# Designs tried in a protein design chat: VH-VL binders against Large ribosomal subunit protein uL10m (mRpL10). Part 178

Target 1, 224 residues: Large ribosomal subunit protein uL10m (mRpL10), of Drosophila melanogaster (Fruit fly) (q9vpl3)
Amino acid sequence: RGKINIQRPKAPHYERARVVAVTQPKYPELPKAKSCFKTRAERTQQQQENPYNEIIAREVRNWLDHSRLVAFFHLSSITADDIFRVRVQLHKQNLHLKSYGSKIIEQAVKNTRYEAIVPLFHSNHCIVFSPDPEKTAALLRIVRRVPQMVLLGGIVEETMLSRNQLVAYAQMPGLHAVQAQLVQTLSQAPGHLIQQLQAHQNSFVQVLDVHAKNQMNEETPKST
Below, E stands for the ipSAE of ESMFold2; O stands for the ipSAE of OpenDDE; V2 stands for 0.75 times the mean of E and O plus 0.25 times the DockQ between their complexes.

## First folded at step 10 (VH-VL)

Design gd13 (from gd1 with heavy chain S56Y; framework fv_imvotamab_arm2)
Fold by ESMFold2-Fast, scan of step 10:
Structure gd13 (fold): chain C 224 residues (1-224), chain A 118 residues (1-118), chain B 112 residues (1-112)
Amino acid sequence: as target 1 above (224 residues)
Amino acid sequence: EVQLVQSGAEVKKPGESLKISCKGSGYSFTKYWIGWVRQMPGKGLEWMGIIYPSDYYTRYSPSFQGQVTISADKSITTAYLQWSSLKASDTAMYYCARHWGDLSFDYWGQGTLVTVSS
Amino acid sequence: DIVMTQTPLSSPVTLGQPASISCRSSQSLVHSDGDTYLSWLQQRPGQPPRLLIYDISNRFSGVPDRFSGSGAGTDFTLKISRVEAEDVGVYYCMQATHYPWTFGGGTKVEIK
């Protein structure tokens, strides 16, 4: 290092900052007088200013209407390259992995039979769509190798299914009649199933939070 | 069999109004988007806009916003493209096409030739 | 607007030989939902466009196996392994990831 004669042996910036602070004029911040409330018209205008969300919401609705298999997942932190590899693998089986913001999903399903699924998407999530319900077994085989994706439940042949029911469906023989009968037998009222899916998601989040806190508490003091 | 059948060729003068049609059959009309695409003589394809017949939601290309109106009537499974006042520059072949998900425009109408000259 | 650049402008090819068409977008075609909405259309003389390939590499119903698509992000390719007389026409790439939707300028495939 050849710059010894240029170094600062003291902290002159500290002394200068202290002097400047004493000599600077001090004045109070002016209060703000405007209202924070918005009218219904102003809220409607804000929604109309997001045409991207409106078109994408209809695209989501279109996917829901045309898919005989829809699977919902909690998604932990994952790199763009890793999720791309999973997407390519799923696509080879006619399984389409999609990710949408919670607001877009809410707009897509509002005033539809799917409206109750909104609470599932308050955390990081992704959805897999397919026109082919026989691909449920292939889906579960692929995501088994992706620990960042946790199955929450799904919709098969317009019937809401829990995680366990979807796993049971995947294990059935490849006979359409047997699979259709299982779906009918496992079916529950959408409200009850959504509540179960929400409970599982909330339990998972709580377990992760407790685990994280316990790991932090197990740390011994480190002075490195 | 999925089909989109468009109305016949039109010859118009500048300033006249025009409404052309695209009738869908062989599928659930309200579950698919219908888009309109222009092809000027000897040139490529230009996307004009799209409509979702289920709720009549429309989205236009900025180049065509305010120049045309896209509409539909789901009771007769027909989509429309309309001009209030034609210009000579509107002379082109107009195609309608169906859209869903990853498929882009999967089925196309035969086209409607619109000629605008004095 | 997303600019879709196709090369070449024309591709004269001998029957039975391969043909390759490139399509480059001015920005990534990966949609916010994670998919890439890139398709290829064929327009034979005097006919409306016909869908050949959707979602980069998936052949549409009735499309011969000699057509294949590949690519990612901003660079995409359509290949015809062995060109036949019926393949004469103009080929367009199209993106539906960003609004407004845009087409490539077209590539004319013709027999020499």
Scores: ipSAE 0.424, ipTM 0.727, lowest interface PAE 2.7, mean pLDDT 81

Design gd14 (from gd1 with heavy chain T30Y; framework fv_imvotamab_arm2)
Fold by ESMFold2-Fast, scan of step 10:
Structure gd14 (fold): chain C 224 residues (1-224), chain A 118 residues (1-118), chain B 112 residues (1-112)
Amino acid sequence: as target 1 above (224 residues)
Amino acid sequence: EVQLVQSGAEVKKPGESLKISCKGSGYSFYKYWIGWVRQMPGKGLEWMGIIYPSDSYTRYSPSFQGQVTISADKSITTAYLQWSSLKASDTAMYYCARHWGDLSFDYWGQGTLVTVSS
Amino acid sequence: DIVMTQTPLSSPVTLGQPASISCRSSQSLVHSDGDTYLSWLQQRPGQPPRLLIYDISNRFSGVPDRFSGSGAGTDFTLKISRVEAEDVGVYYCMQATHYPWTFGGGTKVEIK
């Protein structure tokens, strides 16, 4: 039951206050907060204000490193019971629906190849992880029935894909090698931003056309 | 084949220092957490702490904070559990285990028996 | 700390009969990321622990289908549909949702 855990305890606030008190730097003349910019001591103290975020950020990094499929969603208002049912349905397909705060995601991806995803988490969001990229079709089939979840994009085989590119990937049930070649073609683009990936949409569509033709040719030569 | 191989049994006196090891093989060591679990003779399992070898981040159970040190050397794919001063109450079997995501501890070492005479 | 209470402490079972082990947590095991990190471990005499079930109900690789897990929130169950001689050992539930991670006290499964 997700509902039981929806009531946030006072423990996170209490633990944060305690950590700040314990880890406070010995710089007595420097004022606490309210500056238009932060000194090194203030930045260090602010980072130490949330030790829970430190471990969760590493958990997120761990999921990213082990997942060959990562899909990002905008999440509209949904009840705890409804999202729990969606999570259970996804889990049966080895798809792991998770929610994290924006600051935790920023800390997890900072100085990594995934840094470009931060702008996607501007509002309510959730992420689906899977070690199996062939589950992309199953993911989209399930989410199609959940209007509160809107696909924003994803990462397949360490390559950033837009919503349209991820949908196209899901519709290519061909040989795994052909799907891998498609991903490699996209990764030739120097783009670490969604903007750059969209600039090459015509190339992506062209690759999909070649794949479709190759599948057709595989059947035509065999039957003739 | 994924393996976690632990160092051999140790017999120590109270007050002595000790460092035991857990060597990972058959996988990308830096991508997995390594945890340490204690099992006192005839008793159940106790989580001691965990390390993320990629950046050596550690988290300890409050019962073990300050009592032990967990470290790792990713260049030789080895995690360590260390005591500066052993107590008779440290007599136990010590296991290392790895995890990622929701698998919890998926593979376990064979265990290191530590005996501290009183 | 999260207290994990297992019942029964000992479960003598006739070969081929079912066995059921319960695990209760002192508070909800739903993580802030939305998942429930409850697993079940088997420890045979003289052996290290072995993962059986993770994320409440998922069997780990190589685990026979006679093992199943269920539950939600604070109440969890491990079932063995038909106990075999090799199933003798101590079974532990474990939570990895809240730090520190904690184990149940164990349930000894033995043949009568």
Scores: ipSAE 0.510, ipTM 0.773, lowest interface PAE 2.5, mean pLDDT 80

Design gd15 (from gd1 with heavy chain L103H; framework fv_imvotamab_arm2; at its last look DockQ between E and O 0.04; V2 from the best seeds 0.00; counts 0 for: pae O 6.7 > 2, placed apart)
Fold by ESMFold2-Fast, scan of step 10:
Structure gd15 (fold): chain C 224 residues (1-224), chain A 118 residues (1-118), chain B 112 residues (1-112)
Amino acid sequence: as target 1 above (224 residues)
Amino acid sequence: EVQLVQSGAEVKKPGESLKISCKGSGYSFTKYWIGWVRQMPGKGLEWMGIIYPSDSYTRYSPSFQGQVTISADKSITTAYLQWSSLKASDTAMYYCARHWGDHSFDYWGQGTLVTVSS
Amino acid sequence: DIVMTQTPLSSPVTLGQPASISCRSSQSLVHSDGDTYLSWLQQRPGQPPRLLIYDISNRFSGVPDRFSGSGAGTDFTLKISRVEAEDVGVYYCMQATHYPWTFGGGTKVEIK
């Protein structure tokens, strides 16, 4: 088993940023924080002209579009070596730990159904993506050994879930129908997508059968 | 399943315009990027650029910026590569390929051979 | 532009023997998001390229287990444990971390 060096979790840059953040009073600085928000919003609009930021924001949206599991974490001080070890371990389970600036995330999710996640990223953060929601249990097992990563919540099958709801989902057996029903009952948002799938009386097997038939038709297309 | 089907071979003279196509099927077209790759006869692969069909955002290799235009039509799930004025040095096999967040070109078109000669 | 140096230029190999291809980048391929976007492609004679390996070591769907990828930072390797006749072709590494995306020069695998 690989282990993280918990006794030396701080990188010099992160440690300095954390010391400044921790020593500053939050309440007396609320007026400055609000002022900084407005100034930073204007600067973010200027940064949207940066080709690098524009493409990264689209890459974030692409990850959201392809991931049936997205987990949001607060990230405390952690060394580059420790986070690298966590990334490697997660990657073996098809879990992709990504770090993006808050403004890039805001740019990526603006005017999408994911816009509600923006408040989660006002502090140090990271995101784990996976196309496979069955990996939620593996994710939580791995992150349990990384105290610097604190689960805030996630998105499963396009449904926003709190920390407790995501933990409950991870404990479910791998039956797709049971998992879909759980997501619907646990979700804080209306379960429109799941409800539509259930209203059509489509089982996962029937959906796969339709998909297989469509794939066969695509393989041997004929002109009409 | 997933397929990218490209338009047929083209034989052109220098100075002529050309637009070749790449039609995607078997997947959600707007959720994937389409890239264009050139392979000159007997040579290796060169990345030309990519397009995100969802909003038609494009990114070009500096070597191809201003030489070609990449576009897409979501209604017919087709991406395009276009030249306003061909040169003999544009003679090559042109491939389209699909990618998403893992930045790998997972499915490729069969290629379009473009021959430019006087 | 990131230069991708591929060695060897050609790899004559006996059927059933292993083959190894190296790819070295002119700078680190670790992306600002934390991942490394290094893939390997196979091009058989007269065919379009085919994805073999993505994200350094992940085998694409339908790719035989005799293909494996490894590496980090700037040094990457593609290995074929037991070369078969169908493996004849040109192999390319590709980086998609830095724009413009770039390919290695290619390695021709041939039966000797």
Scores: ipSAE 0.595, ipTM 0.799, lowest interface PAE 1.8, mean pLDDT 80
Fold by OpenDDE, look of step 11:
Structure gd15 (fold): chain C 224 residues (1-224), chain A 118 residues (1-118), chain B 112 residues (1-112)
Amino acid sequence: as target 1 above (224 residues)
Amino acid sequence: EVQLVQSGAEVKKPGESLKISCKGSGYSFTKYWIGWVRQMPGKGLEWMGIIYPSDSYTRYSPSFQGQVTISADKSITTAYLQWSSLKASDTAMYYCARHWGDHSFDYWGQGTLVTVSS
Amino acid sequence: DIVMTQTPLSSPVTLGQPASISCRSSQSLVHSDGDTYLSWLQQRPGQPPRLLIYDISNRFSGVPDRFSGSGAGTDFTLKISRVEAEDVGVYYCMQATHYPWTFGGGTKVEIK
């Protein structure tokens, strides 16, 4: 009785293979990874049907008003799994990933200082909110690993920044670090000034001392 | 110390509704996910879903989508798993577990046994 | 769904001897970000699961060094260098790379 190789089962006889092929449960093709974000069409439809659009718009406004960091991303063919993973990573950093329909965004930002962001929401997009602008570097680090998320721009401390500006901002030392540096610099300034002021005086004293010594040496009669 | 404390065992009849709870303590409840895992008697573990308590973002396993509702109340650091109508097949141990960005469940509740019998 | 296949189903082990559990995934568990989200859990009789290993090979806090995880892609292994009485239970691998997250069927470790 030939040892049934359970690790490499011999291909079943042609007839058996046919039966197995036919009896293999056709697992419904896993729905193609529906983007975690409803398609623009789906979102638009949902928005039209949603009686709570105003509530959602308020929510968006609240996010904008209470966030010191807002980043806008274009999503290109990102899977639900990828989005979920990114969301987990972002949440770990207290970064909040949200997606809203364009109409909701328009409603939310209408007649506000944020109205300029409306053109960014013509395609699949998401927004990341944070109360902490220092998380910009963390955000960029996370999203760099997600090529499907394309940074479009953002708002930091109520200032709209381009993609490049956001990147530059993330490279800057944190406010505290800058403050610390400033304090250090300021603390050193008086010392340096004092040193400079004293340097001239010290030099003068040295010159005088040398002169005095020389005069004393000249006055000492060579006792022949 | 991080702890997840679940509600007590439940004995229910088919068709009844049920809501079980998982209270987190010893950590920032809003910074970690809470997942629910089912274990049928004598069987393995099944991931049901996960919630981020901060904003109540929720993901379900397709197998459990529409079958249960996961929710959280961050004010009392509690997550919930609920059924609108229980089935005998819902008889199982249910675990809540904390989840973080490493995609692992690092701390687990003691489990809630749910028995559904006619 | 990703199928996680554990072998063996049962592992009778003599105290002090090593044990090895295999977990195979139906697909690669390498995420697009390069990480592999594979974890090992231990469930002792009458207890909830406990995290042992995360990210293939990282021991969770408080886990003894006799536990080690290895593997890549679709093949993963949990090793216990010296089995102790307290190690009796069911061990599960879990993948969180692909949605939905799935567990292996479990491996029961028993003392001979």
Scores: ipSAE 0.018, ipTM 0.527, lowest interface PAE 6.7, mean pLDDT 84
Fold by ESMFold2, look of step 11:
Structure gd15 (fold): chain C 224 residues (1-224), chain A 118 residues (1-118), chain B 112 residues (1-112)
Amino acid sequence: as target 1 above (224 residues)
Amino acid sequence: EVQLVQSGAEVKKPGESLKISCKGSGYSFTKYWIGWVRQMPGKGLEWMGIIYPSDSYTRYSPSFQGQVTISADKSITTAYLQWSSLKASDTAMYYCARHWGDHSFDYWGQGTLVTVSS
Amino acid sequence: DIVMTQTPLSSPVTLGQPASISCRSSQSLVHSDGDTYLSWLQQRPGQPPRLLIYDISNRFSGVPDRFSGSGAGTDFTLKISRVEAEDVGVYYCMQATHYPWTFGGGTKVEIK
């Protein structure tokens, strides 16, 4: 019997659910074990007040405090095998796919600057955490192949970003690429300095102007 | 330069109280859990419990609940393990270690040897 | 309580040869958040434990490449590709998915 307790916020991972179902069939069937006459409201409240939620909320807070990249997704219907494969792909990139109950997330962000994210978690969702903000492009590349995961927005370097801002962030070339281009320009032609500097200066200014205009046309990211 | 520095070795008699310490430095103390681990002479490791120093939330292993008290003083970045009445069976090495939401004990104290004998 | 069973209890290994340590849990170690919190610790003689591997397969900072972890569900393996003299000690697996957190009984690695 592979039935999972549907009265709890999250189903276990597929491999864990298979082992749990075999090892503990019907175990978390709370209405059967305690009382057939408990109301739906009583069962829901009892489940949400589980002491386990207190420790998990602190774990979520720790992930938020230690992650320089956080991405929020709406999660549509997806098989346990497919979500597991996505989790493995993400993990290889130091991207950590997690799911939590909405009450746990509310408790985790209570009295923080991130309290505004709570409305995102009243529907089926998942979160990706990473200490590596440079992995944003890899994240979006992997989830582009997963239509069941719909990007809602994220946090990068402690700044809340909308979906469009996060996508734009992922497309930016790194600071190292800009620095490498400048060094190469200065090294390539010692004899024709004026002509080369004016040509590269115009290109560099044009890139910066396009980048600045894109940032001014979008919602300004909040900074710490 | 993350360090967990524990208080020194203790020699005690049965029935005495004891409070050993674990001082954290080189990191934000309130952003990490502190766990306590017992190692009896010649034996393996046993998880005793954890504390979240930010709010002093604690969780004990059932084997140790009611037997010890875990506490922390975040103003001096120190966690404590305390017995109200020691037994000879409490003779062991006691470690503190930190972790965060990744649930890995990444840094360990040097250990505090507690010897309880008459 | 989750029982963590390690095999072998003792692993005498010729210097420079590979070693493999197994850890089996009595239940799946997949956490409700989706991750598997299985780590490996090394305890050299007279020293505190040291983190080697977390999240099944991630090496902690400063851990040599010769250490690798693998596994899923209830079965996990620590491999040392070329055992060196400094690898002597006791190795523990640890699960931190289910309360209370538990350790394996340890595997002593020694040079023969």
Scores: ipSAE 0.396, ipTM 0.718, lowest interface PAE 3.6, mean pLDDT 78
ESMFold2 (binder alone), look of step 11: mean pLDDT 95; pTM 0.959

Design gd16 (from gd1 with heavy chain D102E, light chain S32D; framework fv_imvotamab_arm2)
Fold by ESMFold2-Fast, scan of step 10:
Structure gd16 (fold): chain C 224 residues (1-224), chain A 118 residues (1-118), chain B 112 residues (1-112)
Amino acid sequence: as target 1 above (224 residues)
Amino acid sequence: EVQLVQSGAEVKKPGESLKISCKGSGYSFTKYWIGWVRQMPGKGLEWMGIIYPSDSYTRYSPSFQGQVTISADKSITTAYLQWSSLKASDTAMYYCARHWGELSFDYWGQGTLVTVSS
Amino acid sequence: DIVMTQTPLSSPVTLGQPASISCRSSQSLVHDDGDTYLSWLQQRPGQPPRLLIYDISNRFSGVPDRFSGSGAGTDFTLKISRVEAEDVGVYYCMQATHYPWTFGGGTKVEIK
């Protein structure tokens, strides 16, 4: 819902609650150092604020900001030796295979335009980053031989792409290909795995719709 | 062209406060970490800490935690290293350096010499 | 803390001859994300450090091809195939895999 009625009257209930809150007696906060117990919320927050996770989440965000190609994969059971060989092959093409926990991904993309990708990481996953979007074809060629890695989608030149769109992009590089994929995302049918494919399409469509609306809205003040 | 320009040399007495600066140009300042590295006279390099200017998140080496403060002002693309009270043992060359991913520190400032003596 | 041990402490080299510097870490430098955050820095007299090699073997922009890096896990090597006068300085390995980030003690390359 992008429509806002600024003339809508304020809710009387909320105004009354605010007046009551303002007139309530205030008590000074007790020094935290003298608390003998932490609340469940405080303990949960402390567990979530792991310093290791905080720094790694920013490293992930940094990779997202610097990569013109990001590909998301579901990762089935694979040996450490096998994934290492894949990583070496990818690295020769300036493709960086990274594995992060779902909590770290969630922290990294929270309150960013990439937040829509979080549902993709509810199971085993990995991500491939590259500063070079022309390497998309090389990426797909290499992972075709790795059945444990299943392509879910990606980001190319800041544009969210489905699996099929990323495959098509590899065959049609350039600005026209990216624009064509954007159009195709809005018109694609969900397919046989309706819930998962619908979630992917809804996620990508929502990101693209928000991005397009933000671009239009950013231009509005300049045109008026 | 990516450039990190540090403030000039400082001569201070023990107990004095000091704030030195590192100004970034030629790149998107908020998308890179800025780190600080100490080099004592005739010695090697020591990592002090880093800051992510986008949200001012900081991480310090345990050896420097509580001894210095790292901050940044993204509106003027500048990172800072600050001491509340200098010691003679703080006499060193201080470098700022930019960090992204596996490159670690890719571009370095020219250094700020800090001399603390009575 | 991860200890980074460099050998030798100093390497006097005749112009045009090769030089080799070793760096060993007390623990594996493979990051949880799968890459190895091992870099080599050069510091010429009176100058700031300069990045030479990152992620074990990748040469940074503008670095001559006479510099090469190799290694895996805990054992890393920087090689200069043919030392030139401008290569005089101190070379450091650095790890950014484990917190806190640490540097090797440095290897002084000088002309004999």
Scores: ipSAE 0.388, ipTM 0.678, lowest interface PAE 3.4, mean pLDDT 79

Design gd17 (from gd1 with heavy chain I50L, light chain S39H; framework fv_imvotamab_arm2)
Fold by ESMFold2-Fast, scan of step 10:
Structure gd17 (fold): chain C 224 residues (1-224), chain A 118 residues (1-118), chain B 112 residues (1-112)
Amino acid sequence: as target 1 above (224 residues)
Amino acid sequence: EVQLVQSGAEVKKPGESLKISCKGSGYSFTKYWIGWVRQMPGKGLEWMGLIYPSDSYTRYSPSFQGQVTISADKSITTAYLQWSSLKASDTAMYYCARHWGDLSFDYWGQGTLVTVSS
Amino acid sequence: DIVMTQTPLSSPVTLGQPASISCRSSQSLVHSDGDTYLHWLQQRPGQPPRLLIYDISNRFSGVPDRFSGSGAGTDFTLKISRVEAEDVGVYYCMQATHYPWTFGGGTKVEIK
């Protein structure tokens, strides 16, 4: 029949009564001031989520450590089909588009040189990784056709670059020495680069808010 | 070049302890996961667990949780797989493999054959 | 655990002819980060496994162009366009989307 996972097959069923009996915690003696239901629910939820988050956080750290190019994007509403096409196109250029929850990113970069990027990920986001910094130009060519992805900035050869600096880096293909000089020059003012990355994210949110309000004023003839 | 070199073959009796090794070279050891994979004679591959050498974080397959211990010593770029008490059912080839980013085992050790018999 | 079913169990093939191996997972292999972690390994007789294809369709460094991967969700295929003598061995699919990571049962490719 050509099953290609369009309908996503159901996972094998487990006997729920047996699973509940086996996994249910023994009744603890707790202070009477505390809710037993809250304690059990909190423990179960933490146990279920915590190990996976730790593994994924280490994978994020692993990607950061192995990538000479990391680009950060704000991601507006986009269909699953559209993002899949972008991911395939990027992958052909050794560019790896990833989406992670903010908690996982925070855990991954905590106590590392990347900790300053956490504020970038408070809204909908995605990251593109590559071991090859020469692919920056290819990345920007692909992304300019995807208006839902807004470049915030990136990291090239361990140096944080603003949107404008990353665009400038991309415009010097085939001149490795000149590109290296640019990165070195930019690294002399790291505090300003972080502020610029955060400012671009805030400016983008403000632009979206203004645009939404303008759309409402033009297209809504009756407000209430 | 990237290389994972495992310790030599072992012949043991049931109840004995054993620790086998996997030494990494040609790369930054702490930036990659090391995984362990079992292959029983004439059978397929089974994932046993992972270690991240930078902080010694481990994750085990449920089938191997409590049966083995995975550890690493980053000062000598070596990962370990250890049994407190071997069983005849532990007879297998054991592989270590490097893992990163794209969730692939890209480079593999040559394998350590462990034979447990009375 | 995710069950990985490979077909055929054995594939005798004439030198220069194509070979095709199928791998089916018991549930979707699309990860929450957006990628699909389906990989193919080759194990030649007496040797350790070797990575051939990662993330469905990407050839690992040094892997000949005759190997290709395709698929999505739960159904995946490894193709060898023209089998050579050095391609004899057992091929495994592997999923790393869900814990525990699991392998297919293997497909033995041999020359007839």
Scores: ipSAE 0.295, ipTM 0.644, lowest interface PAE 4.0, mean pLDDT 79

